# VHH binders against SET domain-containing protein 9 (SETD9): the designs that were tried, part 30

Target 1, 299 residues: SET domain-containing protein 9 (SETD9), of Homo sapiens (Human) (q8ne22)
Amino acid sequence: MPGRLLRGLWQRWRRYKYRFVPWIALNLSHNPRTLRYVPEESKDKVISDEDVLGTLLKVFQALFLNDFNKQSEILSMLPESVKSKYQDLLAVEHQGVKLLENRHQQQSTFKPEEILYKTLGFSVAQATSSLISAGKGVFVTKGLVPKGAVVSMYPGTVYQKYEPIFFQSIGNPFIFRCLDGVLIDGNDKGISKVVYRSCNGRDRLGPLKMSDSTWLTSEIHNPLAVGQYVNNCSNDRAANVCYQEFDVPAVFPIELKQYLPNIAYSYDKQSPLRCVVLVALRDINQGEELFSNYYTIVS
Below, E stands for the ipSAE of ESMFold2; O stands for the ipSAE of OpenDDE; V2 stands for 0.75 times the mean of E and O plus 0.25 times the DockQ between their complexes.

## First folded at step 19 (VHH; framework vhh_6fv0_2)

Design j4 (from k5 with D104E R105G; at its last look DockQ between E and O 0.75; V2 from the best seeds 0.77)
Fold by ESMFold2, look of step 19:
Structure j4 (fold): chain B 299 residues (1-299), chain A 119 residues (1-119)
Amino acid sequence: as target 1 above (299 residues)
Amino acid sequence: QVQLQESGGGLVQPGGSLRLSCAASGFRFSYYSMNWVRQAPEKGLEWVSAITSEGGDTYYKDSVKGRFTVSRDNAKNTLYLQMNSLKPEDAAQYYCAKYTYDSEGFDYRGQGTQVTVSS
């Protein structure tokens, strides 16, 4: 991190931001005393909550169907109407093969990143950042990301403002601070990892997990859950994604919660689960690294 | 430190009923989703039912839906399983269980209580 992106409004923003100090850096200079600085334009949502929800449901449903033969215990927990929905979706997807003798034919499942590509038209993955001092970053590995697309999710344990996060706040660069003071600890190691897995176990309903813990491993099931490695924009690199907060609605399908890379620290579930997505501020080409438009000062 | 004590098993006729209880201690019971699992002779451990920490949602394996009812009393740190219309296939050692860590198997279960269905 050094110094060491509505209709047509972003076209104008995109054209001139490369000739000036990045917008986030200008906003930091105007408000140096605050612990968290967020420009007024960055507080507005780029896409609606309905669009975020629609995208997540589309991806998570595709991931579920890709693993359908491994979902048998989860299916046994669901209402018959929901089971029939998935049977109908599989019939449409595999219409010809259900009428054939398939004992001699084996169907392989796709890797999660391939499902992401088939569903959204692009894939992302972490790799060594193009910024020498930044370590890891996140890249578009296949396809093209259109402006306004949900590109990634910020994983981690979610803490309400009054909840303890000591211990992990010391030297932890993966703490994301939401506008209302909610914190997300996206660190995939140490005590942060243990806390996430403990909360996931706490809420588990037999074979059904209430969140995705695979982002903590080398074999992730939700390929969007790499957002903690997206580097902030800098004088050298203009932002191409922004963070957008999203509260998971009560209607979210329970069988798809296994792909949400967030779990609430609190046992009291009065507040909706907070998630954070990363949304493209412009079209992003294959091979480009993602850079976010937020700066946060940890006190 | 986590302690789970099941009770209420016994011998019952087909079509009969039993009510299992699980007394919990050594952890914050009201924080955790809880599960019933069972093991029949020469079979592996089988998940039967689950209930959320606040008791608002309940889940059942298909073979027991409509016959079994899971419930909890957080003030008494107790998990229950009401079993109606019992079948010979339901005969098993029944355990209450929880996860502490994100693992494939249950981290904790009690010593269990035997349910036997004659014929």
Scores: ipSAE 0.712, ipTM 0.885, lowest interface PAE 0.9, mean pLDDT 80
Fold by OpenDDE, look of step 22:
Structure j4 (fold): chain B 299 residues (1-299), chain A 119 residues (1-119)
Amino acid sequence: as target 1 above (299 residues)
Amino acid sequence: QVQLQESGGGLVQPGGSLRLSCAASGFRFSYYSMNWVRQAPEKGLEWVSAITSEGGDTYYKDSVKGRFTVSRDNAKNTLYLQMNSLKPEDAAQYYCAKYTYDSEGFDYRGQGTQVTVSS
């Protein structure tokens, strides 16, 4: 019995060491490639916020259209102009499919991963990491990821720097720290899961979900919401993606918020919702695992 | 313990008005988005209206748009639904409802208040 516990602890340690800040700090000198140097805060962004927003809107709209039949209640809440927009988009999509496939338009719902592929030209998914004892990793499953593309989102509860996260942080390898001290808890288990779901319930407006909680389940609706499983780069495996912070603008479509994999811990909505996206640093081929730099040094 | 208590229902003629109230207790009312739902006889529970925690945004079912107005007084822990131009199809048991988690259904609702619309 004690041997299994020790093995479990050891396995946890092996998984945790790649994300554990103190360990990383101690080993930074030995792994210089794990550090991203950014000379100025302004240069931390690989792509513009507009491009991030454009990508997210494109993907989320495609997901929305794919699940259009399930969105009837949400649609009923929206202005007529917005309803008409989606109807028009759907009509165009159906016409395009008729032209291409001459096949009987069964409104076949595609898997979210397929929607991602159709929309961006690539897909990503969780799988067993190529790193020993790392557990899960994220892979390009289909297509080619171009340099500068948003490839994933870091899901989780967003805490301001002044908000208490002590209990949630204990033994939690999925805490992401933004440059300004904002924290994102990307843990899909335990108290973290409960907190996320609670916040989601708090903000829910009838049929309108204000965040995606499906990343906590096996049935993911937003295929990008897997960023917490992206592993850290090593000397042997260079980073091919980086983290980039993004504040969701106030004009973000309310019907698409259901796909945002983040929610604020605080009920105070005065601050924009912080998201973190992963951006490709180079072209990434099908079958490649995503690796990020966990540490960014702003000099 | 979370408590929601609806009041203000009654019998009205078509075209009449009612104002429903919901007294909330046992939780931080001002932190939560709140909802009105209704259930007509032999029909399922249907969402009617929602309001954000601060009252800044309101949402309505299409069938009640322009006729119903949701509001809240956080200082009084009270949710309101002003119902104007009532129709026979609006007759139902009305409930104040909130979510605790992201469940498909409402986690909490009151006993409800009956709205009857009859000539």
Scores: ipSAE 0.869, ipTM 0.954, lowest interface PAE 0.5, mean pLDDT 88
ESMFold2 (binder alone), look of step 19: mean pLDDT 81; pTM 0.826
OpenDDE, look of step 19: ipSAE 0.863; ipTM 0.950
ESMFold2, look of step 22: ipSAE 0.683; ipTM 0.876
ESMFold2 (binder alone), look of step 22: mean pLDDT 81; pTM 0.823

Design j5 (from k5 with G56S D57E; at its last look DockQ between E and O 0.84; V2 from the best seeds 0.77)
Fold by OpenDDE, look of step 19:
Structure j5 (fold): chain B 299 residues (1-299), chain A 119 residues (1-119)
Amino acid sequence: as target 1 above (299 residues)
Amino acid sequence: QVQLQESGGGLVQPGGSLRLSCAASGFRFSYYSMNWVRQAPEKGLEWVSAITSEGSETYYKDSVKGRFTVSRDNAKNTLYLQMNSLKPEDAAQYYCAKYTYDSDRFDYRGQGTQVTVSS
């Protein structure tokens, strides 16, 4: 008899696609409305992987171009075809700006948040949550987020299911669990920070950074890399975003990897890098805080 | 303790060749991307080449492209730099280097090996 109950609990547990393990243990009983029900696994994705990739490439390319003067060493490492591509893009951008602003071409580097706004029509940033005692939250700072838009990325070290994360998980509210058991440690402090930085160094190829570590600092280069601070929805605050898993394709531009806020813990190159993006479930207005469902049940 | 030991430097004439080696110990060599860096007299440390942990991808400074080849033998925990068509401008102390953290500084490098290019 006890075996059936345990199996039932285990089966129920497996139905949860996205888990913040520490939160689940403490809050599942109190907030039933925080569950996202997905009728089919195939419907778990709100947008296609292609759309996710397209959005990320668009944003990262814009960031790269904005910081082009700092990318000279990286550019020197790239094939001529890629160099030419960026030169062409810059030329077009300058022509467009000349047409709009007689303003002195001071190569004014924009803030990453401004680049995001220019690229996607909205910007996001971390601020004090509207929820009491929640600490930080993520807000739409400018523009309108359309339904289906990628609004953020969940940063952190990516662990495969078989990789030990015991020490990193203790007291860590920033552990994200994917459906297949992959874990992402989005903690920007303590041992988690050290591990992430270490992995980043491990993979570094001279001037080529293979991940973004700036999300660990106050000077964020990828403005999307704030997803770990998106708070859970409540009875009073419905979710307006959801988590979506994304595997970075092998053909991802190497010069743009510097903006990926995720790094693999292990060298298992057999597995693509897992990212988690947050996707808007509805239109979200300027000034609104982002709220997600920490728990997705695949029925 | 992480140890890197470079060897293979020497005196060569312009157009000559050298093969540098770096013996690595004290860490899981096969897990790390590795770099070659060099420092010429009165110049700062400059990056020369990098190779992925598996050796599948290599990168070079523009000035050495087509002349230098980085490779590695993970079974021997050894990094190599084949230098062909050496120029006087290539004269420097060469180091193998790895990053420990995401700092812009190489956290570990060996004692280096001297490359001199002179007619």
Scores: ipSAE 0.867, ipTM 0.951, lowest interface PAE 0.5, mean pLDDT 88
Fold by ESMFold2, look of step 19:
Structure j5 (fold): chain B 299 residues (1-299), chain A 119 residues (1-119)
Amino acid sequence: as target 1 above (299 residues)
Amino acid sequence: QVQLQESGGGLVQPGGSLRLSCAASGFRFSYYSMNWVRQAPEKGLEWVSAITSEGSETYYKDSVKGRFTVSRDNAKNTLYLQMNSLKPEDAAQYYCAKYTYDSDRFDYRGQGTQVTVSS
């Protein structure tokens, strides 16, 4: 089921309370190409890198366990200490299921959005924006998002400063510019899609996937990976999330990399993989649309 | 066009050794992680081993760990599989493989090289 059925209902439950960051309209360029910029006052991190990492590991581990039947080949490749960790985690999960629910043999049938809700207490999804001309947006579909929570991730191919993105940037509204000039191409169609999938295949180690390509499809495995559809704030819509950059640490568990919705364009990995998360600036209620403090100017 | 050419297969006794080679051309070999897969008669493709593009990490199916060693020479565009302590269950057609797109199946493989182990 696409989100089309509930679009109108989600638009009715949106709430905004207070803006906590300064909001400035910037008139930076008369460039015919649309670029995304972050206001200076919103460039600071809202939460620590450790909190971002902890949240991502918690969600990705839950997604991995939910799909455990399909992970057996990956597990056989991992060190015994890692295999025993997951076997212990599954034993705890199965005990909880027996105590609280009817006994059944297959527990990997939950949708990723349900796992997100069970893990973080909320879920998000894309749907038609409450802004008539904006196309798609991202909504809180279940639960309440507390201030400071990681709500979403900006997917796409990551280009280091001065790497060639020539041609994918022409007329592409899904180019995200990081503060240091790193670019993320979050377009899920055309050349952008082909480039992402090519890079993902390039790095694949048999059953070990080094990034998530399902954000390019209608059935995503990482439900956080919808951030490219979060619309910018405006005079009529105050921001309730901000973008926060995050470099994936070297110790990131290899079996969980399949859920990272980013892949480096360069085969020569000179820098850590850059990801971008969206962080709640306030409590966000069920039914609200997400709006970022990210300005785009078109002449 | 991507071309992968396997060689080095043959008939060996149980406990014997064999070294497979894969000559690669038509793509930037040093950019790609590479894989060995095998197929026994009337069975599907089975992943055996993988190695990162720079050769720094190697991975093996449990049943071959400690017996098989994957390596690569990027200057020669060649992938290798050293197989020691061969068992009858290792008998199969062996292929080197890479992905172009992330899929459930390898996008490119050669014609393969046959490994036979006498019982």
Scores: ipSAE 0.636, ipTM 0.861, lowest interface PAE 1.1, mean pLDDT 80
ESMFold2 (binder alone), look of step 19: mean pLDDT 83; pTM 0.841

## First folded at step 21 (VHH; framework vhh_6fv0_2)

Design i1 (from k5 with N35Q; at its last look DockQ between E and O 0.83; V2 from the best seeds 0.77)
Fold by ESMFold2, look of step 21:
Structure i1 (fold): chain B 299 residues (1-299), chain A 119 residues (1-119)
Amino acid sequence: as target 1 above (299 residues)
Amino acid sequence: QVQLQESGGGLVQPGGSLRLSCAASGFRFSYYSMQWVRQAPEKGLEWVSAITSEGGDTYYKDSVKGRFTVSRDNAKNTLYLQMNSLKPEDAAQYYCAKYTYDSDRFDYRGQGTQVTVSS
């Protein structure tokens, strides 16, 4: 047992720490922060980064081509090699589209969810959760999700380790913590929404958007960007998706960045943009709700 | 306050050259992608060129590709537009611009500098 003198010093230190507790710690006790992070057991990747990239490129290209009439200013900015790629893709597609246009020439574009279905063989969307107190959830609305498929993306502003997320995180249940400490703020309201939109404006290059901001609205253009509403598994709701981190490679097509539902908080790009995808752990049938192996820390 | 001050406009003959400058102050210039936009009489505001915050990537409207070069000097808080092989269609008031918020329009621009092309 330490001597009386050492015990006296320790008791003064304990009284000192209570006296200098920051205003922030008091607010945490009455309105605690919540953080979402994955169990350590899910650190292994279910599918390769190349498969994630291939899936995102396929979906984003299909979304881009679906809105092609609205992309004219973006196309005018691109190198001729990139423009010719899209002309070739449209030429391959035109045989089917041309036949359909004879019936519905005014309906040359589809809803993003239908593009997802035509591209991946399934669609997902948010709706009222099957869990009483969870609010929103994410469901397979059409088709079959095969094991290993990318089914969703976790949207939001990306904060590198030790970046200032302070006020955005207070009472914010949509903070996702990556394994290396990178944070993604998936809240579509309040300060989080304002910060995301400001970063998007900061990086905008004329008609070219460097990220998707429509996940903040009721009419989302990237239908994968609903991952913040995927609920945790429970005893009666086994997980059917897991989170997988993905760093966007430098060669990612500039014209498709408008569909990435993430943007870096810092202008300093020492690291690649972090995205998080949700990957199916098994085949998931139409009508099923998505549940993840993701637990929340209350602090 | 955000200030953008354009200069370097003037009268040139077709095929001539001008170099526009934009002095920026009141914000962290190196944080933002920057734009050149222009407005001809009786026309709306048109995007012309853009450059990333660190200056590595540049983008141009098709009609100016190969003739215009955008650049920036973050140490001097200055944006540049070198305009070569000028055409009468390039005559306009030129503005340095940036976005503040995700929108379909430019939120901040300077007072502009006039470029006139005539023989």
Scores: ipSAE 0.642, ipTM 0.865, lowest interface PAE 1.4, mean pLDDT 81
Fold by OpenDDE, look of step 21:
Structure i1 (fold): chain B 299 residues (1-299), chain A 119 residues (1-119)
Amino acid sequence: as target 1 above (299 residues)
Amino acid sequence: QVQLQESGGGLVQPGGSLRLSCAASGFRFSYYSMQWVRQAPEKGLEWVSAITSEGGDTYYKDSVKGRFTVSRDNAKNTLYLQMNSLKPEDAAQYYCAKYTYDSDRFDYRGQGTQVTVSS
């Protein structure tokens, strides 16, 4: 009986060690390729914030349109100008489809992954990692990811540097640290899940959800919200993506916030919501697993 | 313990006005978006209005737009709903509510206050 428990612990450790910060730090000397050196903070960004925003808006709008029939309550809350915009977009989409399929196809709701593919030319999904004992990984399932493309988002609760995250951090391999000390808890289980959901409830405005909580479930609405499962690169597997911080602008459409996989722990409306996106460092082919650099050192 | 206590309901004629109040306690009221919901006889609970934690943005069900106004006083931990031009279809038990989680269910609401609209 003790042998099974020890084996289980060992297996857990093997999975955990690759994400455990102290272990990584101790082994960094042995894996220099896992470090990204950035000379200046300003140079940490591979793509512009505008490009990030443009990509997210494009994807989220496409998701919104795909689920348009479910958005009736939200639409009723929006200004007429915004409603009209979406109606126009739908009309164009239907005309395009009619032209292509000559079939009165009922607006078939596509899977979010399919929407992603239609929108960006590629799709990503979680699967078993190619790394032994790593658990889950993220793969390009369809299409070609071009260099500079946003390929994923790191979901989770966003903590300011001064906010306590002690309990949530215990045994949590899904804590992401930004350059400025902001932390994102991307754990989809336990206390982390409860905290995230609680914050969502806090900010909810009737039918308007201010963040995506579906990444905590098996029915993901935002297919990009899988970044916490991107594994770190190794000496044998070079990074093909990097982390990039993005602050959500105040002008971000409220109806699209339901797809943001991040929520602020504190209700400080004065601070923009921090998101972290993963950006392709090169072209990534269908079937490839995403690998990131774990540490960015700003010299 | 989270407590929400509604008041200000009553009997009014069509076209009349009421002002509902909700006293909140047991949580940091100023951190939460707040909701008004109502339940008419033999109908389900329906969302009526919402206001952001700071009171900067307000949202309404279409049927009450232009007639109802939600506001809040964070210093007093109080939520308000000014109801003008009341219609018979507005008759319901009105509740102050907050979400606890990202569920569609209002986990916290008061006992409610009855609004009756009759000629």
Scores: ipSAE 0.867, ipTM 0.953, lowest interface PAE 0.5, mean pLDDT 88
ESMFold2 (binder alone), look of step 21: mean pLDDT 81; pTM 0.828

Design i2 (from k5 with A50G; at its last look DockQ between E and O 0.92; V2 from the best seeds 0.80)
Fold by OpenDDE, look of step 21:
Formats: structure tokens, sequence, C-alpha cells
Structure i2 (fold): chain B 299 residues (1-299), chain A 119 residues (1-119)
């Protein structure tokens, strides 16, 4: 009986160690390729914030339109100008489809991954990692990811540097640390899940959800919200994506916030919501697993 | 324990006005977005209005836009709903409500205050 428990613990450790910060830190010397060197903080960004925003808006708008029939309550809360905009977009989309398919306009809701593919030319999804004992990984399922493309978002609760994250951090391999010390808890289980859901409830205004909580479930609405499962590169597998921090601007459409997979632990309107996106470092082919650099060293 | 206590309901004629209040206790009121919901006889719970934690943004159901105004005083832990130009269709039990989780259901609401609109 003790042997099975020990084996289980060992297996868990083998999975956990690759994400365990102290272990990684101790083994960094052995894996120099896992480090990204950035000469200046300003050069940490591979693409502009505008490009990140543009990509997210494009994807989220497409998701919104795909689920338009479910958005009636939200639409009723929006200014007429915004409503009209979406109606126009829908009309264009339907005209395009009518040209292609004589069939009955049943607004066929597509899967989020299909929307992603239609919008960006590629899709990503979780699957079993090609790395032994790594558990889940993220793969390009369809299409070609071009260099510089946003390929994923790191979901989770966002903590400021001064905010306590002690309990959530215990045994949590999904803590992401930003350059400025901001932390993102991307764990979809346990206390982390409860905290995220609680914060989401805190900010909710009737039909308006201020964040996406579906990444905590099997029914993901934002297909990009899988970044916490991107594995670190190894000496044998070079990184093909990098982490990039992004602050959500105040002008971000309220109706699209429901797709943001991040929420602030503390409600501070003075601070923009921090998101982390994964950006392709090169073209990535269909079937490839995403691998990131674990640490960015700003020299 | 979270407590929400609504008041200010009553009987008014069509076109009349009421001001509802909700006293909140047992939680950090200033951290939470707050909502007004109502339930008319034989109808389900309906969202009416919402306000962000700091009061910077307000949202309304279409049917009450231009007539209702939600506000809050965080120092007093109080939520308000000014209702003008009341219609018979506005008659309902009104509740102050907040979410605790990302549930589609309000986790907390008060006992409510009755609004009756009759000629």
Amino acid sequence: as target 1 above (299 residues)
Amino acid sequence: QVQLQESGGGLVQPGGSLRLSCAASGFRFSYYSMNWVRQAPEKGLEWVSGITSEGGDTYYKDSVKGRFTVSRDNAKNTLYLQMNSLKPEDAAQYYCAKYTYDSDRFDYRGQGTQVTVSS
C-alpha cells in the first residue's frame, strides 16, 4: 500500500517539477535555452499593444457574432450605435453565407475553435503533451500560425505585487509572474478556481459578465484561453512562442469583456487589467505543440 | 453575514415617482457591483439596473432607460434606485442583489420592497 502512494506522489512530482518555480530556477543552468534574454524592458514586446488589441477584438467580436442570439440581453444594454454596428456585421456575414449556401439561415453556431480558425486562419487546442509526464499541452490544430500572431492567452486571476497569493500559490504550477511582479494564477482547480469565480461574481452586472469563466470548464467560449497549458521549451525543443504582457485599455468594449479570461483580484479601477498573451516567434505548422520560454531575463 | 435590506416601495399613480434604498451589511459593499432586480406577480426575476463598485458606470434594462436612475453611496453602504414616470408594468417586488460567484443566479438579495402602480 505505501508503494502505491509513493508512486503516485512521485508521478505528481514529475509532472509538477516542470512547472515548479524553485525547481526550474535550480535547473536553469542546465537548460540555457529556456531563457529569453531581453536587453531592455521596452524590447520585451514582440508585437505592439495595438496589434494585440486588434487581434483580441477581432476574435472576440467574431465570437460575439457567432453567439449573437444569446446576447440579446447584453445588446439591450448597449447604445444604439453599438447595436447597429453588430446588426450590420451580421447582415454582411449572412449575405456572404447566402452566396455560398442556398440552405436555410439557421444561424449555425460554430464551435469556438472554428471561429478562431475562420478569424485568424488557425486554431489551437489542448491535448496530451508530446513531452513525457508534462500532462496537457497546446497544439495548433488547424491552419498555419504566422510569426507574430497571438496564439493564446494566459487565463487567471491577476494579483498585484503587494497582494497576498500565499494560499493560492501552494503547490500551484500555474502561477505566472510578470516582469513588474504582477502575478496571474492560471489554476483551474481548487482555491484558485473559487477565487476567480468569486471575483467574477463581484464584478458582474446582470447579464454583463466582466470576464470569461468558461476556461474553468470543459466548454470554453474563448479558444485562446489555454495558455496556462503551454509547456516550457527544452534543450531538445526550442520555444516557438513567447509570453507578452498586455494591459487592457479602458475603452475595451463592455460586451466583449465576457471573453477576457482574466480578472483582477482587487477591484482597482485605477489599474488596467493585465493580460498575458502568447505570441508566435516563428511560423508554426498544423500539428505542432506550442513551447514557450519560461524565463525572460531583462539585462 | 451578508444582509441586504430594501425600502422605499409603496403605492403610486401612473407617472409617479419612488426612490428605493438598499442598506447593505456584512460585506465590503464598495468592492461589489450591485444590482436591482424585480419580480412581478406570476413572472420570473428580472434584472432592472446595475452599478459598478465605484459608481462610475450604470446600466439599465431598456424598458426603464431614461426613467430609472441607479446610484450608490459607498460611505453609507447604500444602493439607490430613483424611479420616475412609473408605469403599471413596473409594479413588482424590487430587490437589491449581488453576485458571489459567476452563477446566473443572484446569490444574495434582500426581502424586497413592494412597488404598486395603480390609478
Scores: ipSAE 0.865, ipTM 0.952, lowest interface PAE 0.5, mean pLDDT 88
Fold by ESMFold2, look of step 21:
Structure i2 (fold): chain B 299 residues (1-299), chain A 119 residues (1-119)
Amino acid sequence: as target 1 above (299 residues)
Amino acid sequence: QVQLQESGGGLVQPGGSLRLSCAASGFRFSYYSMNWVRQAPEKGLEWVSGITSEGGDTYYKDSVKGRFTVSRDNAKNTLYLQMNSLKPEDAAQYYCAKYTYDSDRFDYRGQGTQVTVSS
């Protein structure tokens, strides 16, 4: 039955087109409004790199402190000044809880999404999309997302220009193309998953992980790392987030790298690790699904 | 096929020194962070030290910090562990290790080298 085969292929394409658009739109679109145009990198950004960094550090530190006693091997590897910083932060947290609530609080009792809510005032999670043909989507599950907030991160293996990506690019709707040609493979299945895990193992130093691999599992530790499931906007669903590129600075705390959902395919000391965040274009209410466009606000 | 060959172990007095070597082949040694791990009788595998792929940063388990120094020579595909001020609790079979995958298991291929500390 050729017609049923073609119908099946069309349905499979229909399910993937909303995740494929960032890459295809950048390469095949003739609409100037749909192409990213950035005379300078800062003009393609809704918020500053400093604001992105500050948000990630705030969230990652909160995740680290939530799991503090399970981090003992990592702590023993750090300089005493850094270890003392976390001990001080934990002491202030305990004092604040007793002053406000006067109750027992067990450590590591919070899920990552609860930590996100406590830290940023909102949380996100994947669920069945409101678009019937799109499969999964990402929703604001708690709180209100203010305009300009970092809402999510696009996970995956990062390929520099001209690095080989065969093979993973065939039928892969999760390839994100950065403005400078850097690619991020956000597919959490198949060869893409294997490549990411191999790169993560390549850089691992015993208990110290240089990236987060849990976005590939059913129990993610960085709740922001769901951006590969944010669907593109449509006639019935206006965009409420945009993609923004971020290079991880050299001074990024080593103990917090375990929460970065990206790893370079080739270790190139000359290039910083590229991450991509999703930034709110307006206030986003609890219960809303996130929708992106490949069009970036330049002002 | 990944090959790791450890050497340099032996019998030493408490407070003595040993230098372990690990000859690596069958993979891109310079791409990988490398680790030293050890196993004493009836104990599990214990991570001791690690070094980044180009040797820029080194890390140590707290009990060996200040006494052990990890280094590497990427031109010779060799990993080193200089062990000073050795204690009886350092006695173990020492292995050179890397991860092939991000699982909790080290991918080590040699027989290791025995370090014995006694009077």
Scores: ipSAE 0.656, ipTM 0.860, lowest interface PAE 1.0, mean pLDDT 80
ESMFold2 (binder alone), look of step 21: mean pLDDT 82; pTM 0.833

